# VH-VL binders against Laminin subunit alpha (LanA), part 5

Target 1, 191 residues: Laminin subunit alpha (LanA), of Drosophila melanogaster (Fruit fly) (q00174r1585to1775)
Amino acid sequence: SLLKHVSITTPEFHEESIKFDMWPVPADEILLNETTLKADFTLREVNDERPAYFGVLDYLLNQNNHISAYGGDLAYTLHFTSGFDGKYIVAPDVILFSEHNALVHTSYEQPSRNEPFTNRVNIVESNFQTISGKPVSRADFMMVLRDLKVIFIRANYWEQTLVTHLSDVYLTLADEDADGTGEYQFLAVER
Key: E = the ipSAE of ESMFold2; O = the ipSAE of OpenDDE; V2 = 0.75 times the mean of E and O plus 0.25 times the DockQ between their complexes.

## First folded at step 1 (VH-VL)

Design n5 (framework fv_navenibart)
Fold by ESMFold2-Fast, scan of step 1:
Structure n5 (fold): chain C 191 residues (1-191), chain A 123 residues (1-123), chain B 107 residues (1-107)
Amino acid sequence: as target 1 above (191 residues)
Amino acid sequence: QVQLVQSGAEVKKPGSSVKVSCKASGGTFSSYAMNWVRQAPGQGLEWIGQIIPILGIANYNAKFQGRVTITVDKSTTTAYMELSSLRSEDTAVYFCARSRGDYYGSGSYFDYWGQGTTVTVSS
Amino acid sequence: DIQMTQSPSSLSASVGDRVTITCKASQGISNYVAWYQQKPGKAPKFLIYAASSLQSGVPDRFSGSGSGTDFTLTISSLQPEDFATYFCQQYNSYPYTFGQGTKLEIK
């Protein structure tokens, strides 16, 4: 696992967002830039249904921290700058990766080739399934979230060469037993 | 064209271990799951396990869990299956096979297969 | 584990015949079934996924159908190259399991 210092804030105003670093990405598939998150890759065959992903840093939420990613809202924006003529690729939009398991999410809304795509995923078990396509219980979901190592964000939607910029990756956190009070604690990764 | 090329035949003694390799070429190695399936002489197919290289996750059939380890070397685009504590019942042809599902890593039907590696366990 | 049972275990047919092979799951598996063809000494070849979706490059005389527990592979007009063993596979649940195989032989 990769260790990063995490600080907790309790903002008086509604939003304080967390930005993630990239971890890990396949070097041969994705070229990343730390200043601007960017996926540059080329599919070798037009009929090849190869999804690509951005990896974002895990949360270091330990057993002494009663704050989890459960109930949180993951939001990010993708900008597509090329590769609009290929067929749509069927693949999950978000993967929660832990030491023992991975859970996948497929969004109802589809990206437009002509506009930035902002996706929002509420981190609850009803929005995810196992890699084999099965529902996840609350208990199994919480096991994955407690040892969360990476969140994978889908980088391509079409089979041709695609230049994708990933920006504004934020996770708004809520406590595990959010009661609708609307008060949230925000976690920031510090060096 | 995706091609999976496996290592050569092995003859092993009971109690030993065997490690079979599967080298992938054509296309992006890490974007698919790699599976191992065996077939004993004159018998059907039996799934051993899989690895999803991009995630580093291996899943095993409970029948083999504790005896099998599936690994990957992304730099050489090669998957490995190591089976320990061999018995005569492990005599089979071992195939590697790429899985493809309706979602990335979900479901598992096998669109490309290696040629097979014969493993014979005899005293 | 989900058991996949094929019927018949062997079948003799002539070129030009319509051939039907069935596969029954011990539990409901929706449409998560694939079919493979295997010739002696060779690896299996992928034919069909999601019970009825034909892989690109597979001749259209092959078709699949079914959902739930009962699945069928049909070859509408048998050709000489179709004599082989056919396997169904479920991918609804781990571990993935295969039928015992149906050997299609020349009459």
Scores: ipSAE 0.006, ipTM 0.466, lowest interface PAE 11.0, mean pLDDT 72

Design n6 (framework fv_navenibart)
Fold by ESMFold2-Fast, scan of step 1:
Structure n6 (fold): chain C 191 residues (1-191), chain A 123 residues (1-123), chain B 107 residues (1-107)
Amino acid sequence: as target 1 above (191 residues)
Amino acid sequence: QVQLVQSGAEVKKPGSSVKVSCKASGGTFSSYTMNWVRQAPGQGLEWIGQIIPIFGTANYNAKFQGRVTITVDKSTTTAYMELSSLRSEDTAVYFCARGPDYGDYERNWFDPWGQGTTVTVSS
Amino acid sequence: DIQMTQSPSSLSASVGDRVTITCKASQGISSYVAWYQQKPGKAPKFLIYDASSLQSGVPDRFSGSGSGTDFTLTISSLQPEDFATYFCQQYNSYPWTFGQGTKLEIK
């Protein structure tokens, strides 16, 4: 019911768009101490709808100035409860979206069937690309972080995936003193 | 309907890098996954990685340990594979091959294939 | 990684023979197997998908079967142009993996 069809077109990719399904993270369904999400979905008959993502919208993020996340890590855990024998799907793992720009990331590590998958992405320009495949300058990367609207986190890896749980989503700050400071749990909101 | 044409043979020294091109023509380019597969002399096929041109993102076989980079130039409908820190074991024929449309997850086989590019690593 | 093992590694046959090549996955892959034909100095040619579905333009003498871990490619009546190396590929789980190949030679 919460499933939305998304088409993103940016100035760097004016003639084409990326298409996928998105499950927005509902603000009023998450308590301050609760970050576990459950997404139930089945693949649709329409091809353009087959990649699926969790959308962490800007009103759910704990930081108003996301520039402070530069050099930190985005980490999350996925749990799959069905569809383990489906064929593997090809799609990027993380999309950073701001008005007028989208940056994408694909991880080397991929999930195995029947076990939880934890992903960690260092938030620097070298780990992201534009939709058209161009490298990202630091200035352009910082502009996207400044006006970050949504972070899309990939929800399916196999064609028959029916249930995916998203949990333990953190955006951490870089710590050069080794004192272990700065972790933000950005899916926790007051109900 | 799509045809893939690759660049010519390369002879490289150990420790150098090689960049192979693959030009697609005759069909949709941006939404189809482009794959790279190699074959050492007399051996089987080994998948290197893939890219979806509209996303510009690539994912790689972990065996290549960050030595491989796959990119695209959408304006010329060309994909590139660059392999660095070359070793004698990298001597192989390198193929590009088209995989699935990113919205069509029922086509994870490869068709069509480029003609192959021979890369020889020798002193 | 899922390991694909083909047997035999090579075989000799005559025109008109029925030939069977096998492919075994190290773990269950349902029917997510493709087969390719490769002639010396050429790129692989796509033959079969989903273990048993014949690609358009491929002769009827080629057929595939199997599910789970055991798969076969059969050529019902071998023709001169069929002498080649054959490879299976799984697309159930990343990374994509191929068998080592079966070389079909003239007896």
Scores: ipSAE 0.000, ipTM 0.506, lowest interface PAE 11.4, mean pLDDT 75

Design n7 (framework fv_navenibart)
Fold by ESMFold2-Fast, scan of step 1:
Parts: structure tokens; C-alpha cells; sequence
Structure n7 (fold): chain C 191 residues (1-191), chain A 123 residues (1-123), chain B 107 residues (1-107)
């Protein structure tokens, strides 16, 4: 088991997860250039050589108001070269998974093992490519966003990563204001 | 309301091959993995392999590697399992089963099953 | 391969009884266990995933527990429709493997 002591269905996992009030929206209501997703979750004991991911907006498990943790062979399944160069795990940083397609972002940056680092990825078409490495059109990008099943966010960069923290993951919708600067948020609310 | 409908029973001779079909309806075909599981008379369940249609990726149990091929026809939403070099020990009911795909190692429980196809191998 | 061993192989019980079925993995599989119900001549029916999460539509008299190597399926008050064979399955690693089954029979 790659992700020790973390489980979608254990009481302990639910205590550490953040919940979202999610509902389907048309793609044209999503701010494509500055969309951010917000959550706060700590993943512990990622102590394995394989890629691991946080799942957010997770409709595959009907866990769309929780953060999930996934380990395993996902990067190889997507036909990417995956492996180790000096213990650095090479895998996509973000995967947008939909009913019809998957789009990926790979930074190709090798972070320093001995220093904290923050990786920020904007969900814009220019940051993503197809599984085969081709650029994606805006129409195809919007189609993927409309039919999202899960957004995977990378949880480890090194084969002996003990703790990973995910924060500042907000899904923002555009206001109908003429300048498009208004903002809405999906909010996790527990009664 | 997802339904998996399999092809009919087959009787085959040793050394031949069999191709079983599984047609999916009532759900999103490409976002799920399709698995094949068999059950010999009086025995438990044995996983044969899987295909993930959106990626074209097929993975097989090492026991069947080299004898089994799993394919998909997206236009008809149908998965196929072909097993070659049949032996009497291959006599079993063969099931297709769907899993919700999100990670190849962590989402492999089967929420919908086909009705099963009986394959009998006899001389 | 990870071996899944169920106990008992068969169990006789009466309507209203509390029934427990156990499943043991040959190595640590965290909580990556599913449970299925199979009636004669039919495909298995999905009941539980992640050791303890009940599938929508499955009666709440069914529950699962366990982590690591030892897992339990419990039926708190057996009903006539519950007489069937029950299988556990690990999905921690390939190949996917199942227990041998536990046949639940009327006493």
C-alpha cells in the first residue's frame, strides 16, 4: 500500500479531509485563465517509489465533496515515461480526467529534496497537453472541463516523501459582470 | 442502470480459441475499466485481465499472459476477451465486470457484472 | 500473489441471527478489500468497498471492518434473501485476487 494510514473510507481519513459543495456547471462559467482549486489536506507516509496523487472534484468515486488519495501506476497507464533519476519521480503534476479525454501538465522541474517548495499550476489550456504530448485546442479543453470526473494533483516528487501538504485549491466561477472580475466559490459546508 | 450483456455459451475443442463479448449500456463506456473474471465449476473467482478503453491499455494476469487478448470496440461499446490454446482446465463461466477507473491499483472493485458466459472445453 | 483466505468455508444460520465471515490476506493490503454476494447461477453482486464502505442500496444490516490483513463481513440480523455465497477481494496489487468463498446456508 503506497498511501499508508490514509483511506477514503476510514474515520481518520474523513477527519483530515475537506468537503466541497459541488454541482455541475457549464464550461463557459469557469474562469479558464485563473481558475484555482482550494483544499487543505495533509498526506502522510508517502514512502514509496511510485507516483501518488490527491484526487479533487472526484466524481469517479462519488466523492466529489472530499479529497481522495491515490497511489500506484497511474503515470504508466497514461503512456508517459515514468521512473527515477536520482530518486526524483517523473510523472504528470496535474491530470484533468474526463469521460472523453485526459489532459496533463508536467512541469519538468526537479525540486530540491532538502528544501520545501510550492508548485502552482493554473488550469489554462496552454499549460496542458494531450496524453500523446500534443497541444490542446480551447474547444477541446473546455469540453474536458465540462465533463470532468476527477482532477489529480501530484502528491510526491521523491521516492522517500514522508509528508505532503495540499493547500490553496479553490474552484472559482466567473461573475456575470462586464469585466469578468467577479468571483464565486464552491464551498464545503457541514451543517 | 448500467447493464453488461455477454455473448452466449460456447463449446470448444482443446487447442482452439474462444472469443467472448461484453456489451455495455447505460453508462459512460470510456471512463471505466472492463475486467474479465472466470469461475470454474466448484471453484472461486479468478481475475484474467482488464482493458481501459480511453487509454487503450490492457493488463493481464501473468497466468494467462500470452494466451489472452482483451480488446474493445468503442463504436459498439463492446469489450472482448479472446483465450487461445484452450485446455480442459479452461472450462468455466467467464464474467465481464466494470470498475470505476481512477487509478490502476486502487479502484479495482467491481460495481457491475455481466451475466456470465459458459465455456466448455471438451474433446 | 496475495492470497485471500476466508473462514468458515460454510456456515449454517437461522433468520434473525448475527453472522460474521472473516477474510485474511497473506500480506498487508491496507483497506483495499471489497465484498460480494453470489446466488447460485448468478453473477456476484457488489456489497462493500474499502473494507467498510457500504454500496448505495445495500441494506444497512451489512457491515464490513478491518485493516491490514484481517477483515470481517457482518450481517447483524439475517434475512431469508441473505442466504448466498460471500467473497472477499483484494485490490491492493496485481493480480487481483478473491477469497475462496463462504457459503451461508439455512440451519
Amino acid sequence: as target 1 above (191 residues)
Amino acid sequence: QVQLVQSGAEVKKPGSSVKVSCKASGGTFSSYAMNWVRQAPGQGLEWIGQIIPIFGTANYNAKFQGRVTITVDKSTTTAYMELSSLRSEDTAVYFCARDQYYDILTGRYFDYWGQGTTVTVSS
Amino acid sequence: DIQMTQSPSSLSASVGDRVTITCKASQDISNYVAWYQQKPGKAPKFLIYAASSLQSGVPDRFSGSGSGTDFTLTISSLQPEDFATYFCQQYNSYPLTFGQGTKLEIK
Scores: ipSAE 0.007, ipTM 0.484, lowest interface PAE 10.0, mean pLDDT 71

Design n8 (framework fv_navenibart)
Fold by ESMFold2-Fast, scan of step 1:
Structure n8 (fold): chain C 191 residues (1-191), chain A 125 residues (1-125), chain B 107 residues (1-107)
Amino acid sequence: as target 1 above (191 residues)
Amino acid sequence: QVQLVQSGAEVKKPGSSVKVSCKASGGTFSSYAMNWVRQAPGQGLEWIGQIIPMFGTANYNAKFQGRVTITVDKSTTTAYMELSSLRSEDTAVYFCARGTRYYDYVWGSYPFDYWGQGTTVTVSS
Amino acid sequence: DIQMTQSPSSLSASVGDRVTITCKASQGISNYVAWYQQKPGKAPKFLIYAASSLQSGVPDRFSGSGSGTDFTLTISSLQPEDFATYFCQQYNTYPYTFGQGTKLEIK
């Protein structure tokens, strides 16, 4: 099934009941306008802080046995709402979204003004948390990776208005390290 | 500012198909959802389906599944709705409408902020 | 499918009157309700989103309220240009569904 609608609600309020908005915006429009929450909005015009994200929608296995993601041509605006009372989370740097509507995400790191910023994120469970802010279990993390649909990579920052670009996004399988604790994936992005 | 202009009226025989166009101007075409809604004479509004042009993702009302196809040509900023196996009860005005996100919305929760002028489709023998 | 039921189906009123139109959803839809105005021979016009938020350019005599299953559109002081058919729409769940419409007529 294609990603068309994600809404998790129940008649009873639960901490894990979530809703989120996703709105596609062309990447060149985002970069030209610096930041937008949708095609016609800027951050200044929106009372809620809703950052834009680059969405990586497809994967290709290249000649080096690395998974290359096609991205940077499309951005999303995300809005997080929890169940019946409306809670907003701090917008993370990286979100992993599965075919089964499961989300795990990293923390947020606000970059310094007027400096290039590059973030590298190892795709391991200890770097991610659930939408309710709890540590993700290995079983839940593996379930997300098993059916990975989209990787969202943050495209704008509230501390300053920045023009961002997405480059060098790769998912690489890693061999076991010296102590047998394998690193499963590596993700790098430039801002 | 945003304008949606639809193709002209059509008269079709039962069993045939019709393809209606909707050309968008005055805004970014690809970043919005394009919806199709019909209205039979003297009746209410009925949602047919939606396409998000950037993704090519279409979603249809089950009532029309198998008979309707919604497509897009990004180079001409035009959306199309094709309805096959036409019946007399398909006689209606067909509208295209742009779906947009506002505060407090979730993915797939888009009200229609701009509408085309409508295309009358008459199915008669 | 979520069924949207409007009441009344028609209403007669005079300029200056306060008019209310109700819309009931067959299941909970939070605040994902839009209201549209349609005049004969024309496309619908967007009035309200998120049950109570007025679209830019719409006169402030229009207001919406409600959450869950019961929603209301109010026109506080009816003007001649307000005589039209009004539709509610839920956009919480696919397929999107509309109410049957309320025709507002001159008394």
Scores: ipSAE 0.000, ipTM 0.467, lowest interface PAE 13.8, mean pLDDT 67

Design n9 (framework fv_navenibart)
Fold by ESMFold2-Fast, scan of step 1:
Structure n9 (fold): chain C 191 residues (1-191), chain A 122 residues (1-122), chain B 107 residues (1-107)
Amino acid sequence: as target 1 above (191 residues)
Amino acid sequence: QVQLVQSGAEVKKPGSSVKVSCKASGGTFSNYAMNWVRQAPGQGLEWIGQIIPIYGTANYNAKFQGRVTITVDKSTTTAYMELSSLRSEDTAVYFCARDLRGYSGYDYFDYWGQGTTVTVSS
Amino acid sequence: DIQMTQSPSSLSASVGDRVTITCKASQGISSYVAWYQQKPGKAPKFLIYAASSLQSGVPDRFSGSGSGTDFTLTISSLQPEDFATYFCQQLNSYPLTFGQGTKLEIK
């Protein structure tokens, strides 16, 4: 098989201006009730500078579910694929918003196509502070922007790849200097 | 290469204040939290507090709350720790340390300043 | 506050020895543990994060293990440059806390 590398760069970030202007579409509904998700999963400590983590996205990705998410100022449709060729090879990063809370996927760990991965979701208020009102670091926020961009580009890439190629695709986080503002890379292996 | 360079040694009287600086070079300054840690002679490490430069928000260890203030000057990429009402027990080496809250979801202090010795004596 | 207790407080060893240092948290901290090496008169040096992940550039004779409350740092074959004080740190909750340190000395 032929191996292709596709690199996606995170957008520029202004210290006091965090906008989803390039992706958000107005909407008024969340398909998944975040209260139900919180009730079903264990939360890490949320009342300090450290964001809460829980495995809700790990479960959702493994179910290969179609999810539509809406917020007062954000809407998008997510297609979950928790594996390719049956082994945790491809999984989109997911961000869910509500008027009061965001469930943000801030880590994506899948070192190779044959290794398992773990997803973590931070609970962040819609003003991008922790539930206790503490701000989230620039690095964490750049990852939110990266995840949104990856979701939309991946959707387009899969659509084109299914038409023009017979290939496997997997996502790997590639940070040039490990400062959290790096880039994702898509590795596509033609069958 | 990331470097954290701290100000020089200080000798202070009991009841006074000291302000220690930590200048960062290399990498994106605002992208990391900056922590302050002290070490008394022959003793272990004690966390004082942190600041997130992008928002200017500081969080302090309750033991020092009311006496410590951590600030940043983004234009010079410098963090400061000011400790007031000094006592002889505050004699220690004070370190700044960068906290990378990276994509992995794990925090760690990846770079440290060389330390600033503060001696409180009458 | 989460208390981190290291054992032993000091240890004498020879070059080539296998050395083990333990760290116990007063409550569960998952894998939110880092290990540091400090030589006299110098700042601590980062070795391990997430209990077992070795930092780039650190010799592979260093390893970490553990989860929950019990953590271990191991040096598989001690070298002259490894004589130092070692500290564990919990990064699960505030305030962040360190162990008291383990001083590794030449036998």
Scores: ipSAE 0.000, ipTM 0.446, lowest interface PAE 17.5, mean pLDDT 60

Design p1 (framework fv_prolgolimab; at its last look DockQ between E and O 0.03; V2 from the best seeds 0.00; counts 0 for: pae O 13.5 > 2, placed apart)
Fold by ESMFold2, look of step 2:
Structure p1 (fold): chain C 191 residues (1-191), chain A 122 residues (1-122), chain B 106 residues (1-106)
Amino acid sequence: as target 1 above (191 residues)
Amino acid sequence: QVQLVQSGGGLVQPGGSLRLSCAASGFTFSSYAMYWVRQVPGKGLEWVSAISGSGGSTYYADSVKGRFAISRVNAKNTMYLQMNSLRAEDTAVYYCAKDRGYYDSSGYLDYWGQGTLVTVSS
Amino acid sequence: QPVLTQPLSVSVALGQTARITCGGNNIGSKNVHWYQQKPGQAPVLVIYRDSNRPSGIPERFSGSNSGNTATLTISRAQAGDEADYYCQVWDSSTAVFGTGTKLTVL
C-alpha cells in the first residue's frame, strides 16, 4: 500500500458538515517512509481534547471513483504513545469525505496506549453514519465512494497523545464471485 | 509578550538581491510555522512564503518561486527571506507573521512584525 | 490559486451595523480568518475559524461562514473601526487573502 498525498487535520463538526483545519506540516515531515505516517502532538496543550486525523488520497484507475471498494475493507495499523492521565476523546475513527458529503465510522474497539492496533473496516453503508448519526442508504453511500476526495483516519484517542504512527494503509476489493473466492488487495494507482 | 522585530530591506536595483530578517521573542520559536506576507503601498495583502517550525519544509507563491528562499535558524530565533533576481513588482512592505502552530492547525496569523519596505528601482 | 472576493468599500453610520463579505467557491467548507489593518500599521487578527474572537477583540465583532460567503459583522460601529479588512483561508499548503475592504464610518 502506497500513500502519495497526505495531511494532518483538526476537524470542526457541524450539523451536516465538517470543516478541517489543516496542519501547516509538509508531507515529508508526515511521511516517514513509503508505508508509515507520523503525527506529532508534542506541541499541544496538555488538556487539548480535539481529535486529529491523517488525511490520505487514494486513486484508482486515474480517477476519484472508488465504487469497486464497496464490500471490501479499509485496513491500517496505528501505534501511539501518550501519558496515562488524560481523558478519552470521543470521535469517529474513519471519515469518508466527498465533494458534498461526509460519512463517519466508529469502531467498538478502543486502541490501547503504546501498543500497535490493527483495524479493519468493511466498506458498506451499515458500518457508516451521517455526521448527525443517522443511517446511510446504499445509494448515498455509493455516491460518496464515487466522488471520494479523501479518507480521514483518526490520529489520537486520548488527551496527552505524544506521537502517532499510521502504517500499512490500503483498500481491498470485495470478492465478486458467489462461490467463496478470496478478496483482492486494492492497489493505489500512481499518477 | 510575543514580538516579531524585522530588519533588512531598503533600495535595490532590478536583478539585485536582498535579505530580510525577522527576530522572534516571547514564544518557543522552533514550534511554530512562520510566514512572509507583502503589501504594495495602498494595495492588499499577498502571501509570499511559509516555513515549518523545524525548517524542513518551505512553501512559495508562484510569483516568487525560484527567486526567493525562506529559511530559519532556530538557535537564533530568527527567520530570513533571501530575495534574488528582484523585479520592480516586488516593491512592497514585507511582513513576517507567526502561525498558531499544530494546536490550531488552521493556518491563521496571530502575530505580525512591524513591516519592512523593499523598493526595487533603477 | 482560489480568489477570495471582497467588496472594495463599505460605509456604515456611527452606531450601526457593518457587514463585510468574503466570497469564494465552497468557502463554507473552509475556516475563514479576518484581519483589521489601520493606516501605517500591521494587520491585527480580529476573527479566527469563522466566528471566534481573540482576547482583546470586542464582542461587537462577529463572523459567520456558509455556502459561498463568509461575513464579518461589526455591530455598533465606532470611529475607531475605520480600517481595511481582509479575509484569509489556509488551503492545503498556501495562505490565500481576500481582495480587501475599506470600511468607512460616517
Scores: ipSAE 0.006, ipTM 0.519, lowest interface PAE 10.0, mean pLDDT 82
Fold by OpenDDE, look of step 2:
Structure p1 (fold): chain C 191 residues (1-191), chain A 122 residues (1-122), chain B 106 residues (1-106)
Amino acid sequence: as target 1 above (191 residues)
Amino acid sequence: QVQLVQSGGGLVQPGGSLRLSCAASGFTFSSYAMYWVRQVPGKGLEWVSAISGSGGSTYYADSVKGRFAISRVNAKNTMYLQMNSLRAEDTAVYYCAKDRGYYDSSGYLDYWGQGTLVTVSS
Amino acid sequence: QPVLTQPLSVSVALGQTARITCGGNNIGSKNVHWYQQKPGQAPVLVIYRDSNRPSGIPERFSGSNSGNTATLTISRAQAGDEADYYCQVWDSSTAVFGTGTKLTVL
């Protein structure tokens, strides 16, 4: 499973960097099955309103070319259970974490409470920003991809989140299907 | 070569039921979300339903929610649309379609079935 | 739920350039896909993610998307381009199609 190396973290955002505080939850407790991750927020303090992220090791690390992810898509499905009194938490939806840099993405479409939400993020520089909100050049973006280590996917969007399931996580390569290949190369949990 | 071959459909009375099938080949079926899109003759396209590659997530248009059920059997490379409580306004050509990628959000429909006519009439 | 508005019909002379618009509030912030449908046939993807062309689709087909309008451009129109064209976006997990445009090649 591509999700065998997983974590849940709470980020601390700084001006030019992000520090991640990893939850003391073993990977086997995060892995509900081969395709689904679970974040149990009931293990957190009620007053902890910080964002949390699933950390997924880039399968491309085991591949020869991280750059091949360029133009592809990160796709995933989230499902939340939460109380109704919680406020929305403002944070990026996806974080690309490389050896030296972090890029953040905020999706236009946001999930609703207690409904499955499927997202797809095209892996191109225009969909990402620096932590400080600056645009990223293609060259810089490619460097991040080259040195990519972890992809972080947001696990909570509202306060009083109880449980989040992250499922069907895929990282596709460039648009090979659209090129008429008939089969799109992608990295998925089942591969 | 990607192929989507549809079957089922036909004439049914209001309140009746039909099941559509879409047999897929030429790609790793379970790796892609699938869709149903319908088209009233002479009218535009209307998205009906979506199902994730694993089948764990399903989505429906408000117009069919509670009446239609999308499913898939990946071992058979087949997707289904169970249509219950059919109404006259459900009369349309129904297409199955493949997602480029795995999921319905921000994806696009790169391959389509040949379509199946469903006619609901008394 | 977003509404995608297309002209009911567009006419273009043979060899000329046709432009089919798809209007939507802040549609430029979404990826727009385009499908071609000829009579009695299933739709065919001709543009994906605003401006990308699948293999097999002629270079005459191009797309753009900004502000409140996405545009499918068909240069050097040929008789075979006569068809219905639909734009499409996603609203969360719901696919939304444009009203469709009939392109006539004169």
Scores: ipSAE 0.000, ipTM 0.533, lowest interface PAE 13.5, mean pLDDT 87
Fold by ESMFold2-Fast, scan of step 1:
Structure p1 (fold): chain C 191 residues (1-191), chain A 122 residues (1-122), chain B 106 residues (1-106)
Amino acid sequence: as target 1 above (191 residues)
Amino acid sequence: QVQLVQSGGGLVQPGGSLRLSCAASGFTFSSYAMYWVRQVPGKGLEWVSAISGSGGSTYYADSVKGRFAISRVNAKNTMYLQMNSLRAEDTAVYYCAKDRGYYDSSGYLDYWGQGTLVTVSS
Amino acid sequence: QPVLTQPLSVSVALGQTARITCGGNNIGSKNVHWYQQKPGQAPVLVIYRDSNRPSGIPERFSGSNSGNTATLTISRAQAGDEADYYCQVWDSSTAVFGTGTKLTVL
C-alpha cells in the first residue's frame, strides 16, 4: 500500500533511553507495489549537534502486526549537498521504534561528503542491538516488530547546516524461496 | 571477556596462498563487524579488510583487492582471510580486530587478536 | 588515501607530561582514536572519539582534537607507558592509521 507518514525527529540518546521530538510533515504521493516502496524526501537546514532522522511509516506499519517485515530488506540512498562543517555525529543509522522498546543498527560503511550513500539493512536480529549495545534475541526482536511504530533513517552526519536527500527507499519482504522459508512460514503462522 | 584467537600463519613462496583464521568468544559474533589489520615488522599499522556482522558486505584496501578474500562463518564464531597471489610486501603480522557495535558510528577497534606472522619469501 | 602524520619519537621524563600529535587536514571534523602497542603485543585502545577512555585506561591518558591536529596527552608518565602510539580515524568504509610514535620514558 501507500506510505502514510514522513516525519523529521531529533532523538536524544542516553544509555537507558531514547527520546524523540516529532514534527509531522505532509506526505507526498508515494507508490508501493506489492513488495517495494519507493519514495524521495529532503531534509534541509539541520544546524544542530543532535542526530536527526527521517521517520517512515507505510500502510503496513499501522497494522496490528508487523512481523511480515522480518527477513526483508530496508534500502535507501542519501545525498548530501551542504557545508559539511563541524564534527562527525555519533548516532545509529536505523532505529526500529516500538511503543516500549527501540533497536538500533549502525552501518559499517560511513557516508562520504561527495558521493551518494546507499545502505541496505536486512531486518533480522543479528543486525540490531539494544540502545545499551546488547544483542537481541529472536523473541525480543519479534516483540518489537509486532508493535513497530516507526522506522527511523538517519538524516545528518555532521554538525553544521546540511541538506540531505533521502531517495530510493525500498522496504521489501523476505524472499521465501531464498531460504528464509522456515522463517517466513513461522511469521505467517504466528501473526 | 572478549577473546580473539588467531591461527594459520607461516612461510609461503611468492605467488602462493595462505588462509588465516580468527576464532571469537565472549560476545555475539554475528552482531559485530570484524577487521584484518597488518603490520610489517618495524613499521606501522595498515588496514587490510573488513566484513559486516552478517557477512553480506566486505571491504578491502586497494593494495589487496582482487587477491585477498575475507569471510566469516557465524555458526562457528570464526572469521577468515584467504590470501592469494602473495607478494614479498605482504610479509607482516596480521591482526584480527573487533569493530564497534552499539550506536557508535565513529569506527574504533576495541579488541584485537594476538597476531599471526605471515612471511612471503623464497 | 588520507595520511595521518605523527612524530617518529617522543621522549618524556618519569612523572612528566608527554604529548603525541596526529596531523591531518581538517582532522578536527573527525573522531580520532588512539592505540598503544607494546613490543610483541597487539594494539590496545586507549582513547576513542577524541577524548573518551575505555574501562581500565588510567585517567592520566587524555585526548583533544581541533583544526588540523589531534593530541594524545599522557600525564605523570610511568615506565610502563613506553610503547608505540597510533592515531586512527574512520574514513567512509576504512580505518586510516597514523604513522606511529615511539614514546620513551627516561
Scores: ipSAE 0.017, ipTM 0.610, lowest interface PAE 6.8, mean pLDDT 76
ESMFold2 (binder alone), look of step 2: mean pLDDT 91; pTM 0.932

